# Ledger of designs, part 18: VH-VL binders against Putative pre-16S rRNA nuclease

Target 1, 151 residues: Putative pre-16S rRNA nuclease, of Pelagibacter ubique (q4flq5)
Amino acid sequence: MITIEDFKIKHTNKVRFIGLDLGSKRIGVSICDERQSIATPFKTINKTNTNELIDELKIIIKDNNIGGIIVGNPVNMDGSLGRSAQSVNDVASNISKSIDLPVILWDERLSTVGAFNLSSLLDVNVSKRVKTIDQNAAAFILQGAIDFLNN
Short names: E, the ipSAE of ESMFold2; O, the ipSAE of OpenDDE; V2, 0.75 times the mean of E and O plus 0.25 times the DockQ between their complexes.

## First folded at step 8 (VH-VL; framework fv_gatralimab)

Design t20 (from t14 with heavy chain Q50E; at its last look DockQ between E and O 0.45; V2 from the best seeds 0.00; counts 0 for: pae E 2.9 > 2)
Fold by OpenDDE, look of step 9:
Parts: structure tokens; C-alpha cells; sequence
Structure t20 (fold): chain C 151 residues (1-151), chain A 128 residues (1-128), chain B 111 residues (1-111)
């Protein structure tokens, strides 16, 4: 695995990214264009273990000529890693070991997804938060990452 | 009924090895983290290690005090948890409990944090 | 590792009187899911540990309502409104936001 900052330094060629939301209710997948301009929702993966997820990702990666993997990292607002972040890190680590592509953990606090996570911590309307995040979380994650890379 | 039953404890000399087992019943074992916790005589509870479930590729974590010496594994087909203890020390003397950790299902959108039940424990004595 | 610190380490209580145990964590136990992963565990004499409280204030099934948990962030309290003989044992706070760590334990005895 590599940080987004290190990736930005080491990689000058633009590649297509796959974005992963390993959120609690589903596994969201997004893909960006070759220009790394826009991230779009791709699909939801309904797998119950990391190995199955990896197998499916391999197919998606091959079929769409993906050159990198962005994984949303639900870091707590205080910077600590809770259960969600820990599980994401485990899955991302396993993905990195099995797929020969750069795997980047994207701190969700730096994107729109982060804003929604903050709302959850403040006990803001959970239903509204879930409704918006669950639909496009993977795309938001990836868009945040590629925006960072383009700036 | 949810139940955990430890076995394999005994007397062993320093430097020796011992393998503990924990038999689970009454719940979907494969969905849960599992933990080993020990308690030295007259002391408090000390987490030994955990093994996460298949969804997380059976990732393990250990307390610093046992890293490199202890190995946790599981057999979901047998609803069994194991603790392989090598290079045992006198300070490893304790009652060893298996304890159910949280439930985690990839893509389920929920965590279940029970840390219940605990087994009855099995006694390990390391002495020359 | 998250360090859990309990106070006091021992209590002697007259039956029917209240008891209070404090627990402090070295870092916040609030997770991004909005839950705070603080637990209370009781080990009665000669028995295995049993969980009493989870997520700061939620009682396990069968736990009397005389037990209550409160707190937030890094500061937590277990209260027993009316201590009974069956409450004798060692109480541990336990965090579960990461791999479990325990407080030192508080031994509760009856006067």
C-alpha cells in the first residue's frame, strides 16, 4: 500500500482508478475516466469475504484497464482508527498482497464522505446521511482522491 | 445456547509447548472474531490475542508479551479456536479463556459487539 | 494499545448502599459509526468473566437495572444503585474499539 501523497510524487502517468467503499452496508465500486477527471458509480459487489471480493476485483480491473485502487478510509475525526478503519485496512492490505496494483487508502475526512461522517458523530439526521452516502460513497471517495491528485 | 469450552491446559516446563482448544456452539462461529484472554493467579484480565474471521482473511493480532511465541488459529468447519503456545515462560501461568469477539460480515453494514460468552477457562501452569 | 485506568481498585460497600466505579481510557472510544465501545465485565468469585454493560450504557440481557453505565469519550462510570451480596466480585472496564484491553479491575466486597 502507498499513501496518496507518495503516489502523487512517484507516479506521473495518469491511470484509471477503481474506487472502493468498503462501507458497512455494501461494497460500492466506482471507476474514473482515463483523464482522472470524473469518478462514476460502477457497481455494488455482494461478496461476504475478502477473497471473493479480490476475485471479482481482478475481473473488473482487467476488463476496465485499471491501474490503481483507491479505498476509502473511514478515519475518525480525531485521527484515530476505529473498527471500520481497522477492517478497511485489513481488506486493503489483503487486496494489495493479491493484486499487483498500487492500493491507496483515502482519508475520507478530506472529501464529501468525510463531511457526512462528521454528521454521524454529531448525531445529525442519520437517515439523510445514509441515503446520500450509500448511493454514491464509492464515487465520492474516488472523486476526492483524483481531485487531490490533479491539484 | 451459546457456549465456549476450552481444553488442553496442563503442567509444562519452561521452554515447553502447549496447544489449547476452544469448542464453540450455538452461534455462527465463522462470522465472529475470537479472542484468547488469560488471567494469572490473583491478577487481572489480560488480552492475549485475536483472530478475525474469514471475511478478513483470518487476520491475527497478539499482545506484545506473547508475540513470536503464540499462534492463534481457527477451523470454522469444526467451530474450533486454537492457541499454540511455544517457548512457554513461568509468567505465562494463567487460566486461559476463549471469548467471542464482535461479529463482522463484509458488506453487511453492521457490527455486533457482544464479547460474550466466555468459556470456563483452562489452566496452564508453567513450572520447573 | 489503549490504556484503561480504573478507580478505585477496591470497594467495601454495605448492602443496600450505592457503589460507583470510574474508568478512563487513554484515547476516545467513540467510533465513526457513532458508537462508543466501552464495556463492563464482572467476574464473580470462582467464575468466568461475564459482560454486564456494552456501548457505555446498554445492559446485557438479565442484568438488573440497578446497574447503570454512563460517560463519553474517555471518561466512564459504572454505578450500582443498591449493592447486593450477589454483586461481589471484580469489575473490569474493557474497550473494544480496538483489540480488547482491560482496566486493572475493581474488587467489590460487602461490609
Amino acid sequence: as target 1 above (151 residues)
Amino acid sequence: EVQLVESGGGLVQPGGSLRLSCAASGFTFSSYYMNWVRQAPGKGLEWVGEIRNKALSYTTHYAESVKGRFTISRDDSKNSLYLQMNSLKTEDTAVYYCARGPEYILGSGSWSDWFDPWGQGTTVTVSS
Amino acid sequence: DIVMTQTPLSLSVTPGQPASISCKSSQSLLDSDGKTYLNWVLQKPGQSPQRLIYEVSKRFSGVPDRFSGSGSGTDFTLKISRVEAEDVGVYYCMQSIQHPTFGQGTKLEIK
Scores: ipSAE 0.639, ipTM 0.866, lowest interface PAE 0.9, mean pLDDT 91
Fold by ESMFold2, look of step 9:
Structure t20 (fold): chain C 151 residues (1-151), chain A 128 residues (1-128), chain B 111 residues (1-111)
Amino acid sequence: as target 1 above (151 residues)
Amino acid sequence: EVQLVESGGGLVQPGGSLRLSCAASGFTFSSYYMNWVRQAPGKGLEWVGEIRNKALSYTTHYAESVKGRFTISRDDSKNSLYLQMNSLKTEDTAVYYCARGPEYILGSGSWSDWFDPWGQGTTVTVSS
Amino acid sequence: DIVMTQTPLSLSVTPGQPASISCKSSQSLLDSDGKTYLNWVLQKPGQSPQRLIYEVSKRFSGVPDRFSGSGSGTDFTLKISRVEAEDVGVYYCMQSIQHPTFGQGTKLEIK
């Protein structure tokens, strides 16, 4: 795995990224455009182990010309790693060992408050009735990361 | 019935080695983190270490007091947890419990489900 | 390591009377998932430890409702509204937000 700061030095603007929300049983996937400017919900993956997840990710990567994977890192407010963050870090490490693409952990504190505040100010509803709520969280994660990379 | 049964305790001289076993039954052993917890005579409970499941490559973590001397392993085909104890010290004298940790499901775990059940414990005495 | 400090370390209670045990952690036990990973464990004489309370205040299956937990941040309390003879033993608080650590234990005795 690689830090987002180190990746910012090395990255290219001509590939798409996917974002992953690994914090629930239903893994949300988001994708950005080739300009790396807008993240949108993409898929929900419902797998029980990392090998099955990796197999599905390889299909997505091939079909969509993916050049990097952004994984939300649910660190605690004080910056410490609780149980949630520890499990996400372990899964991300396994993905990084099996997929020959950059895998980057994105600190969710940097994106959740800002993106949520904007949505709240515009009275934009996150659709609670869509079965893809985890896809929306994955889009928040990816949007935060690509905003950082391009600013 | 969910059950954990420890074995392998005994009397060992300082500097010696001992291997503890924990036999599991009544649940899907391979889905759970597993732990060792110990209790010195007249003292409180001390976490010794954990081993995660296959999905996380059986990653282990240890209390600082045992790091480098103790090794946790598991054999999912035998529903068994092990504790290899090397370079034993008198302060390692304790009852050793195996305890089931949380069930791990990809993406999140049930982090509220710590230490149920516990085994009956096996006694390790380190003295000369 | 997160240090867990219990008070009192010993408690003698008349049957039918309440008991209260305090537990303080050296840092917050609040995880990013919004849950606080503070647990209570009881070890009765001659028995293996048994789980009582998880997530500060939630009773494990089969635990009587006379046991209640409360607290937030770093300060937590276990209360027994009416102590019974079967409640004797040593009570431990335990954090599970990281590598588990236990308080020193509180020995509950009947007068």
Scores: ipSAE 0.412, ipTM 0.746, lowest interface PAE 2.9, mean pLDDT 85
ESMFold2, look of step 8: ipSAE 0.360; ipTM 0.741
ESMFold2 (binder alone), look of step 8: mean pLDDT 92; pTM 0.922
OpenDDE, look of step 8: ipSAE 0.637; ipTM 0.862
ESMFold2 (binder alone), look of step 9: mean pLDDT 92; pTM 0.923

Design t21 (from t14 with heavy chain Y33W; at its last look DockQ between E and O 0.69; V2 from the best seeds 0.00; counts 0 for: pae E 5.6 > 2)
Fold by ESMFold2, look of step 8:
Structure t21 (fold): chain C 151 residues (1-151), chain A 128 residues (1-128), chain B 111 residues (1-111)
Amino acid sequence: as target 1 above (151 residues)
Amino acid sequence: EVQLVESGGGLVQPGGSLRLSCAASGFTFSSYWMNWVRQAPGKGLEWVGQIRNKALSYTTHYAESVKGRFTISRDDSKNSLYLQMNSLKTEDTAVYYCARGPEYILGSGSWSDWFDPWGQGTTVTVSS
Amino acid sequence: DIVMTQTPLSLSVTPGQPASISCKSSQSLLDSDGKTYLNWVLQKPGQSPQRLIYEVSKRFSGVPDRFSGSGSGTDFTLKISRVEAEDVGVYYCMQSIQHPTFGQGTKLEIK
């Protein structure tokens, strides 16, 4: 895997990305446009192990011309890596070994800013924005990352 | 009845090697992370290492005190956990326990780190 | 590594009296999932360790309700409201937010 900072240096704006939320029972997938401007929810994957997840990701990658994978990194508020972040890192590392595309961990603490921006774009009040964040986690993650890459 | 039984302990000289086994029964072994924990004579508990299940590609993690010398493996078809100990030191003298970790499914809500059950332990003595 | 510090390291208690054991971690045990990964384990004389408390305050099934856990952040407490003879042993706090680490243990004895 590479850092998002390293990827920003090497980045080419001709491909779509997917965002991956590994922090729930069902794995959320989001996708962005080729201009890398807007992330949208795409699908949910219900697989029991990383190899089956990778097989499904390979299909998505081929069907949608994907050039990079953004994985949410649930870092604790104090910057430490907890149980959730350690498990995510294990999965992301195995994806990176099996798929010849950049795999990038995105710090989910930064995604609270991204979620507020998405909610503002949809003209949703603050109370509703807070309630919808959990349902849009994969798109939230990807939007945060592409906002960073384009700014 | 959920049960863990360690074996393979004994007396070994410094620099030697020993392989411990842990036989599991009464639960779906392949769904759980597994741990090794040790206790030196008259001292407290020390975590040795952990092996994930197939969902996380059997990734292993080790305490710094044993890293590079100890290897954890598992055979899900035999419901067995192993600890290969190389380059043993007198400081490795301890009772070694296997302990069941959490059940894990990819994206799981079963992350609670549940050290239960513990085995009865097997004694390793590293002495000249 | 997260350092877990217990006080006291030994404790003598008259039967029927309360006991209290403190545990401090070198960093917060609150994970991004909203759970706090602080556990208590008891090792009775001559036995393997056994679980008591998980997620700070939750008793495992079969643990008597005279055992209670509390705390937050980095400061945690195990209380026994009325110590009984079967409670003798060594009590360990243990964090499981990262690779697990244990406190030094608190030996509980009856006077």
Scores: ipSAE 0.154, ipTM 0.667, lowest interface PAE 5.6, mean pLDDT 83
Fold by OpenDDE, look of step 8:
Structure t21 (fold): chain C 151 residues (1-151), chain A 128 residues (1-128), chain B 111 residues (1-111)
Amino acid sequence: as target 1 above (151 residues)
Amino acid sequence: EVQLVESGGGLVQPGGSLRLSCAASGFTFSSYWMNWVRQAPGKGLEWVGQIRNKALSYTTHYAESVKGRFTISRDDSKNSLYLQMNSLKTEDTAVYYCARGPEYILGSGSWSDWFDPWGQGTTVTVSS
Amino acid sequence: DIVMTQTPLSLSVTPGQPASISCKSSQSLLDSDGKTYLNWVLQKPGQSPQRLIYEVSKRFSGVPDRFSGSGSGTDFTLKISRVEAEDVGVYYCMQSIQHPTFGQGTKLEIK
């Protein structure tokens, strides 16, 4: 696993990412384009154990030529890691151990405070982007991350 | 009925070892985190350690007071929780309780903080 | 570790009268999921601990409604509207947002 900040330093190639929301009632998966411009909802995974999740992720990764995994990290506003963050980190760790891709934890506080690039929100696909962000937490997570990486 | 039953307590000399067990019944043991909590005579409750479930790779955490000496493990096939205590000290003398932690199911979307029930406890006495 | 501080450490109450116990945490117990992981545990004499309240104010099954929990962030209170003889014991606040930690305990006795 790697932080978004650390990944940004090492990130050189534009690849498609998946975004994971592990904090919702259902596991949300989003995917971005190869240009890392727009994140869109992809699917919801209904698995109850990490191994099954990983198996499904492997398929998604292969089928969509994914080069990285962004995982929403629900850090508390004071910077502490509560239960949600702890569980997310554990799951992300397992994913990282099983899938040979960068696994990046995205601090969701950055998204909640509106850390989106205004220019990104106002691009030619603003309507689509806004819609997808509003409709899926996983897409929101991924969009935040890729916006961060692009700035 | 949800139950936890501790066993394995006894008298041991300082520096000795002891292994406690906790038998769980009445619930899906494998879905829950499990905790050990102890209480020295006439004192308050002290968290000893926790083991998370398989979904979280059985990650363990320990209180600083027992770190490096105690090991928590579990056997989900036997609905059993264990506490291996090595290098025991007199200050480890206490009633040891197993207590059910939260249920964690991937994709559940919510935490159920059912730190319940507690076992009846098993007494560990470390004395020369 | 999160430090839990209870006040008072002992309380003597006349039956039928109310009781109040305060608990303060060294940091917020509000998690990102919107839940506040503050618990109240009672240990009656000669018995194992039992939870009374979870998530600040939610009563476990079988817990009388004379027990109520309140608070937010770092300040919490357990109230007993009418103390009964069966309420005698030691009350602990416990946080479970991280590795569980307990308050010192409050010993409730009947006058």
Scores: ipSAE 0.608, ipTM 0.860, lowest interface PAE 1.2, mean pLDDT 91
ESMFold2 (binder alone), look of step 8: mean pLDDT 91; pTM 0.909

Design t22 (from t14 with light chain H99W; at its last look DockQ between E and O 0.09; V2 from the best seeds 0.00; counts 0 for: pae O 8.9 > 2, placed apart)
Fold by OpenDDE, look of step 8:
Formats: sequence, structure tokens, C-alpha cells
Structure t22 (fold): chain C 151 residues (1-151), chain A 128 residues (1-128), chain B 111 residues (1-111)
Amino acid sequence: as target 1 above (151 residues)
Amino acid sequence: EVQLVESGGGLVQPGGSLRLSCAASGFTFSSYYMNWVRQAPGKGLEWVGQIRNKALSYTTHYAESVKGRFTISRDDSKNSLYLQMNSLKTEDTAVYYCARGPEYILGSGSWSDWFDPWGQGTTVTVSS
Amino acid sequence: DIVMTQTPLSLSVTPGQPASISCKSSQSLLDSDGKTYLNWVLQKPGQSPQRLIYEVSKRFSGVPDRFSGSGSGTDFTLKISRVEAEDVGVYYCMQSIQWPTFGQGTKLEIK
């Protein structure tokens, strides 16, 4: 596991990333292009344990030539957690141990308040943006991360 | 009735080999992951390994203690699970249980993650 | 591997009295969907292990209501409100968020 800041320092190659939303009843999966410019929703994984998640991720990673994994850190704007930060960390850690790719935890607050280009995913309308964020959390997470990396 | 019946246990010398079988009945065997769990005499339970179903290409995973020596396989047409044990050690002495793992169907969105049921076990004794 | 630690390792209980077994995991057993992969397994003398509790507190079919599971994260407890002779055996907590690991087992005996 590595922070986005540390990864930014070390990251030199443009590879496709996978984004994971672990904060919902379903695991949202997003993928970006090789240029790391646009994140798009890819798949929703239903109720799995860590082992199954890892197995599915391995398949996705292989099939799509993924070079990194972005995991959303579900921290609310008020500092509260959508779910246990420890849980997210543990899952991410397990993924990191099982998959030989960089695993980056992304603070979701950065995506919501930062100057990121969400135009590829979200409408300009703020109300629609919020709704879209909820529906496409994995893509939002990944978009935030890659926007950060590109800036 | 859901049942698992192990067989193949016996006495074997260190370095020897043994193949255990588990016959399943009463459920759609092919939809389930299957596990082996063992229990050394007077000791606790130890997960040995798991084999996934066809949906995940029958992938296998093993405990470190048996990795490289044990091989799990299955024949869905026979509702059978197998444990090939090679290079047996004295510490492999145990009752070996087969236990049904989770049901996994691609696209179903259904998940159940527990061991149920367990077989009656078959005894493996590794001794000189 | 996730380490499961049970306490106590042995327990002698007078029939009708309550019993409590603790189980601690080395990491959280909570998954992304809010499911906690903590199980309790009972092995009665001379028998195969059998399911008891799953997802911390859910009883398998046929399990008496005197059995209850509780806890969250890394700390879990199995309670028996009124121990009966048929409850004798070894209780194991088991996590299944990763490859399954068991606690050491707690041997429950009747005084």
C-alpha cells in the first residue's frame, strides 16, 4: 500500500488503473484509460469476501492490463467515516498482499472539494453531480485520483 | 439430505503418499467451493485448502503448511472431492474433513460463506 | 494469516449457568458490504465439527436460542445463557474474510 502522494512521486508510467469503491453494499469497479485521463464505471461486484474480491480483481487486472489499484477511503466531509477506515485498510492491505500492483488509498474528500476535472463523469449541474457521484462512486474515486496524479 | 463422506485414510510412512476422497450428495456439488480441514490428535482445526468451482476455473488455494505437497481436485461429474497428499510428514497425522464452502455462481450475486456441512472425517496416520 | 485468539481455552460450567467465550482477530473481519465474517463452530465429543453461528450473531438452523453471538471488528463473544449437557464440546471461532483460520478452541465441560 502507498499513499497517493508517495505514488505520485514514484509514478512515471502511464498505465491503466482500477478504482474500487468499498463503501457501498456493492463493490464498485472503475477503470481508466492508459492516459489516465478518464475513469469510467466498469463493473459492480456483489457481496463477496476478500478472497473472492481478489480473485475477481485478478481477472479484471489481467484482462484489462491494469497497472495499479485505487481504493477509495470513505471519509465524509465532516470527518466521519462511511464505513470503518480500518476495514478499508484491511481489505486494501489484503489486496496489496495478494496482487502484485501498487495499491493506493484515495481520500474521497479530495475529490469532492478539490479542483478536479469531473466533466467526464458528472454533469456541470451540482445537484446532478451529487447524484452521479453516489451512483458512480468508483469512477469518481478513480477520476479524482488520476486528476490528482496529472496535476 | 446434504452429506459429505470422506474415505481413503490410513497408515502411511513418512515421505509416502495418500489420496483422500470425499463423496458429496444432496446438493448441487458443482456450484460450491470445497474445502479440506484437518485436526491433529488432541489439537484444533486447521484449514488445509480449498478448490473453487468451475466458474473460477477450479482454482486452488492451500495452507502454507501443505503447499507444494498437497493437491486438491474435484470431479463434478462424480460429485467427488480429492486430496492428494505427497511427501507426507508425521505432523500431517490428523483426521481430515471435507467441508462445503460457499456457493458461487457467476452473475448470481449470491454469496454464502461458511463451512456446512462437514464430513465424518477420515484418519490419516503418518508414522514410521 | 489472520490470527484468531480465544479465551478461555477451557471452561467448566455448572448446568444451567451461563458461559462466555471470547474471540479476538488480528484484523477486522468486516468486509466492504458490511458483513462480518466471524463464525462459531462446535465439535462435540467424538463428532465432526458443526456449524453454530455465522456472521457474528446469526444462528444456523436448529441451533438453540440459548446460543448468542456478538461483537464487531476484532472482538467477538459467544454466550450460552444456560449451559446444558449437550453443549459439551470444543468451540472454535473461525474467520472467513481471508483464507479460513480458527481459534485454538475452547473446551466446554460440565461440572
Scores: ipSAE 0.010, ipTM 0.621, lowest interface PAE 8.9, mean pLDDT 87
Fold by ESMFold2, look of step 8:
Structure t22 (fold): chain C 151 residues (1-151), chain A 128 residues (1-128), chain B 111 residues (1-111)
Amino acid sequence: as target 1 above (151 residues)
Amino acid sequence: EVQLVESGGGLVQPGGSLRLSCAASGFTFSSYYMNWVRQAPGKGLEWVGQIRNKALSYTTHYAESVKGRFTISRDDSKNSLYLQMNSLKTEDTAVYYCARGPEYILGSGSWSDWFDPWGQGTTVTVSS
Amino acid sequence: DIVMTQTPLSLSVTPGQPASISCKSSQSLLDSDGKTYLNWVLQKPGQSPQRLIYEVSKRFSGVPDRFSGSGSGTDFTLKISRVEAEDVGVYYCMQSIQWPTFGQGTKLEIK
């Protein structure tokens, strides 16, 4: 894995990124456009096992010209790694060993919006809203990283 | 059925070395992070360090009090955990426990599973 | 490191009476996943430590329901509703939100 500062120097502008929310019950996936301007919700992957997650990611990468993976890093407010951040780091390390693309941990404290109540932003039925909650969290993660990279 | 059994404790002079082992049975040893915890005479419990599994390249982390002197290793083919202790000090005198840590997620593990089970412990005494 | 402070350090209880142990942490044990990583461990005389409670209030299998945990943030309590002879030992609180640290222990004795 590489730092987002290193990625800013080395990345190419002509590919799309995906964002991952690994801290949820299901894995939320977001994707950005080829201009890397807007992140949008994409899909939800069930946490069955790491090999199946890797296989699903490889399909998404191939189908969408993905050149980088942004993983939300839920560090504590003082910068230390709590249990959630430690777990995310372990899974992200495994992804990084298995997929030949940059994998970047994005510090969620750096996002301008910070904490959001996703259910209050979506006026959909309860079943559909629950289904998309993880995707929206992944979109906030990816949007924060894209905004940083473009400034 | 799940068991951890420590061995290798004994009396050692300050500056000496000692190697502890922990035999595991009744679970898939290679899927778990493993820990050492110690208890000095008349004192409470102190975490010593952790070793990750093969998926994380067996990386280790140590309490500051033992960093540079202690080395944790494992042999998944023997279901065994080891603690190599060098440059021993009188303050290292303790009962040493091995304890099973979190399962690395290969589909269903959780990080709430620290220290289950504990072994019975092995005593290390550092004295001249 | 997160410092865990237990009160009292020793407790002598008549059988059948309640007991209460306090544990304070130097930092919040609430993680971003919404869980609070406060655990209780019992070391009976001559034995290795064993699990009692995780996530503040959840009992492990085989732990009697006379044991209950409560609290939030930095302040936590273990209660035994009716102390029995088998409850003798040293009780430790333990945080697992980061590299684990333990309280000093509370020795429970029967009068």
Scores: ipSAE 0.053, ipTM 0.665, lowest interface PAE 6.5, mean pLDDT 82
ESMFold2 (binder alone), look of step 8: mean pLDDT 91; pTM 0.916

Design t23 (from t14 with heavy chain S57D T59K; at its last look DockQ between E and O 0.52; V2 from the best seeds 0.00; counts 0 for: pae E 3.6 > 2)
Fold by OpenDDE, look of step 8:
Parts: sequence; C-alpha cells; structure tokens
Structure t23 (fold): chain C 151 residues (1-151), chain A 128 residues (1-128), chain B 111 residues (1-111)
Amino acid sequence: as target 1 above (151 residues)
Amino acid sequence: EVQLVESGGGLVQPGGSLRLSCAASGFTFSSYYMNWVRQAPGKGLEWVGQIRNKALDYKTHYAESVKGRFTISRDDSKNSLYLQMNSLKTEDTAVYYCARGPEYILGSGSWSDWFDPWGQGTTVTVSS
Amino acid sequence: DIVMTQTPLSLSVTPGQPASISCKSSQSLLDSDGKTYLNWVLQKPGQSPQRLIYEVSKRFSGVPDRFSGSGSGTDFTLKISRVEAEDVGVYYCMQSIQHPTFGQGTKLEIK
C-alpha cells in the first residue's frame, strides 16, 4: 500500500484506476478513464468474504486493464484512524498482498474539503454530476484521487 | 443463548507459561472481534488484547504491559479463542475474561459495537 | 492509547436519589461513520462485567430506563435517575474506537 502523495512522486504513467469504497453498505466500485480525468461508477459488489472480493476485483482489473487501485481511507477529521479506517486499511492490505498493483489509500478528508473539481470533470449538467458523485462514494473517492494526481 | 466460557486458569510460577481458552457458542464466532480483559485483585478492568476476524487477517493488538509475552489466537472451526501467556509475572495475576467485540462483515457498512457478552472469567495466579 | 478518566471514583447514594458519573476521553470518540464509541460497563459484586450502554446513549436489552448516557466528543456522563440496591457495583466507561481502554471505575454504594 502507498499514500496518494507517495504514489504521485513515484508514478507518472497514465493508467486506468479502480476506486473502492469499502466503508459503506456493500462495496462500491468506480473506474476512471485512461486519461485519469473522470471517475464513473462501475458496479456494486455484494461480497462478504475478502477472498471473494479479491477474486471479483481480479476479474474487473483484467477486463478493464486497470493499473492501480484507489481505496477510500475514512480518516477522522482530527487525523486519527477510527474503526472504519482501521478496517479499510486491513482490507486494503489484503488486497495489496493478493493483487500485483499499486494500492493507494486516498484520504477522504481531502475530498470533503473540496480537493476535487466536480464542475470540470463530469457530465454537462453540473447539478447532476454532483448528485451522481455524492450518491456514489466510490466514484467520489476515485475522482478526488485523480484530481489530486492531475494537479 | 450467546455464551463465552473461559478455562485454563491456575497457579503458575513467575517465568512460567499458561494457555487460556475461551469457548464461544450461540453466535457466528468467526464474524466477531474477540478480546481478553483482565482484572487484578481489587483493581479495575484492563484490556489485554484483541484479535480481529479472518476478513481482517486475524490482526492482533496487545496492551503494552503484555506485548511480546502474550499471544492471542483463535480457531474459528472450534469457536475458540486462546491466550498464550509466557514469561508470566506476579503482576499478571488476575481474573481473565474473554469478551466479544464488534461484528465486522465486509460490505455491511455499519459496525455493531456490542461488546457483549463477557465470560465468567478464569483466575490466573502467578506466585512463587 | 486513549486515556479514559472517570469522576468520581466512588459514590455513595441514598436509594431513590440520582447518581451521575463523568467520563472523559483523551481524544474524540467520534468516528467517521458518525458513531461515537463510548460504552458503559457495570460489574456487580462477585459478577462478571456486563454491558450497560453503548454508543454513548443506547441501552442494551434489559437495562432499565433509569439509566441514561449522554455526551459527545470527549465528555460523557452516565446518569441513574433513581438508584436502587441492585445498582451497586463498579461502573466503567470504555472506548472502542480503537482497541478498548477503560476508565478507572466508579464504585457505587448505597447509603
């Protein structure tokens, strides 16, 4: 696993990323384009077993030529790691051990403070974009990360 | 009925070893964090350690006072929690409780912070 | 580790009178999921600890409504509106946002 900051330093190639929301009911998956400009909702995974999740991710990764995994890290506002962040980190670690791709933890605080540009990244209707992103945490997570990487 | 039953307590000399067991029943053991908590005679409750479930790779955490000496493990097939205690000290004398932690299910989205039940406890006495 | 501090450490109450116990944590117990992971545990004399309150104010099944928990962030309170003889024991606040840590305990006795 690697932080987005560290990843930004080490990697410059434009590849498609998958975004994961591991903190919500069901598992949200998003994918971005090869230009890393737009993150879109991809699917929801209904798995309760980490191994099953990993197996499904492998398929998605292969089918969509994914070159990295962005995982939302629900860090508390004070910087501490609560229960959610702890579990996310553990699951992400397992993913990293099983899938030979960079696994990047995205600090969700960066997104909540307006770190990404919703108006410039998504469809023609800004209102619709915001709503769509807000309704899909995985896409929101990934968009935040790629916005960070692009700036 | 949800139950936890500790066993394995006894008298041991300083420097000795002891292995405690906790038998769980009445719930899906494999989905829950499990904890050991101890209570020295006339003292308060002290968290000893925790083991998470398989989904979180059975990650363990320990109190600083027991780190390096105690090891927590579990056998989900037997609904059992264990506490291996090595290099025991007199200050390790206590009633040891197993306590169910929160349930973690991947994709559930909500934590269940039950911390119930507690076992009846098993007494460990470290004395020369 | 998160340090939990209880006050008072002992309390003697006349039956029927209210009781209040304070608990302070060294850091916020509010998690990103919106839950505050503060618990109250009661250990009656000669018994194992038992659940009382979770997530600051939620009573476990079977817990009388004379028990109430309140607070936020780092400051919490357990109140007993009318103390009864069966309430005698040691009360512990416990955080569970990380690995659990306990307050020192508050011994409640009847006058």
Scores: ipSAE 0.657, ipTM 0.870, lowest interface PAE 1.0, mean pLDDT 91
Fold by ESMFold2, look of step 8:
Structure t23 (fold): chain C 151 residues (1-151), chain A 128 residues (1-128), chain B 111 residues (1-111)
Amino acid sequence: as target 1 above (151 residues)
Amino acid sequence: EVQLVESGGGLVQPGGSLRLSCAASGFTFSSYYMNWVRQAPGKGLEWVGQIRNKALDYKTHYAESVKGRFTISRDDSKNSLYLQMNSLKTEDTAVYYCARGPEYILGSGSWSDWFDPWGQGTTVTVSS
Amino acid sequence: DIVMTQTPLSLSVTPGQPASISCKSSQSLLDSDGKTYLNWVLQKPGQSPQRLIYEVSKRFSGVPDRFSGSGSGTDFTLKISRVEAEDVGVYYCMQSIQHPTFGQGTKLEIK
């Protein structure tokens, strides 16, 4: 895995990225456009097996011209790595080992304002809200990262 | 029955080496991170280190007190965890426990299962 | 490392009376997932350690109701409402938000 700062130096802007929310039982997936301007919810993966996740990611990567994977890093506000961040980092490391694309951890502290605004735009009932929450979190993560890359 | 059994403890002189083993049974050993914890005579518990599973290339982490001297390894085909102890000091005298850590799975509450079960422990004595 | 500090280090209790053990951490044990990773472990005489409480106040299966955990942030308490002879041992608080660290232990004895 590489830092987002290193990726900013090395990346090209002609590919799409996906964003992953790995901090829950359901894995939220988001995707951005090829101009890397707008992140949108894409898919929820209902699996706990990392190999199945990796296989599904490979399909998404091939079908959508994906050139990078952004993983939310749930670092505590004081900068410490709690239990959630350590678990996410372990899974992200396994993804990085298995998929030949940059895998970048994005500090979720840098996206707090965006999460409020994005969630308020989705006016769905309770059952659909639960289903889309993971995808919205993944979109929030990806939007923060591409905003950083574009500045 | 989930079970961990340590072996290999004994008497060693300062500067010596010793290798501890932990035999696991009753669970899918390869899915779990594994830990060593020790307890000096009349003292409290001290975490020694952890080894990840194959998916994370068996990455290890150690307490500062043992870094560079102790090496944790595992053999998933034998359901076995090992602790290689080198450059032993009298302060390393302790009962050594192996303890099952979290299961490597996505987004689970498995982190609540740290240190269950514990083995019976094996005694290491470092003295002249 | 997160330092865990227990008080008292020793406690002698008349059977049927309550006991209280304090544990303080050098930093917050609240994780970004909203959970607080403070645990209690009991080591009975001549035995290996066994789990008692997780997430501050949640009892593991088989742990009697007389054990209760409370606290938040950096300040935590284990209470035994009515101490019994089988409760003798050393109680450790343990944080699991990072690599585990333990309090010094509190030895509980029957008076």
Scores: ipSAE 0.339, ipTM 0.728, lowest interface PAE 3.6, mean pLDDT 84
ESMFold2 (binder alone), look of step 8: mean pLDDT 89; pTM 0.892

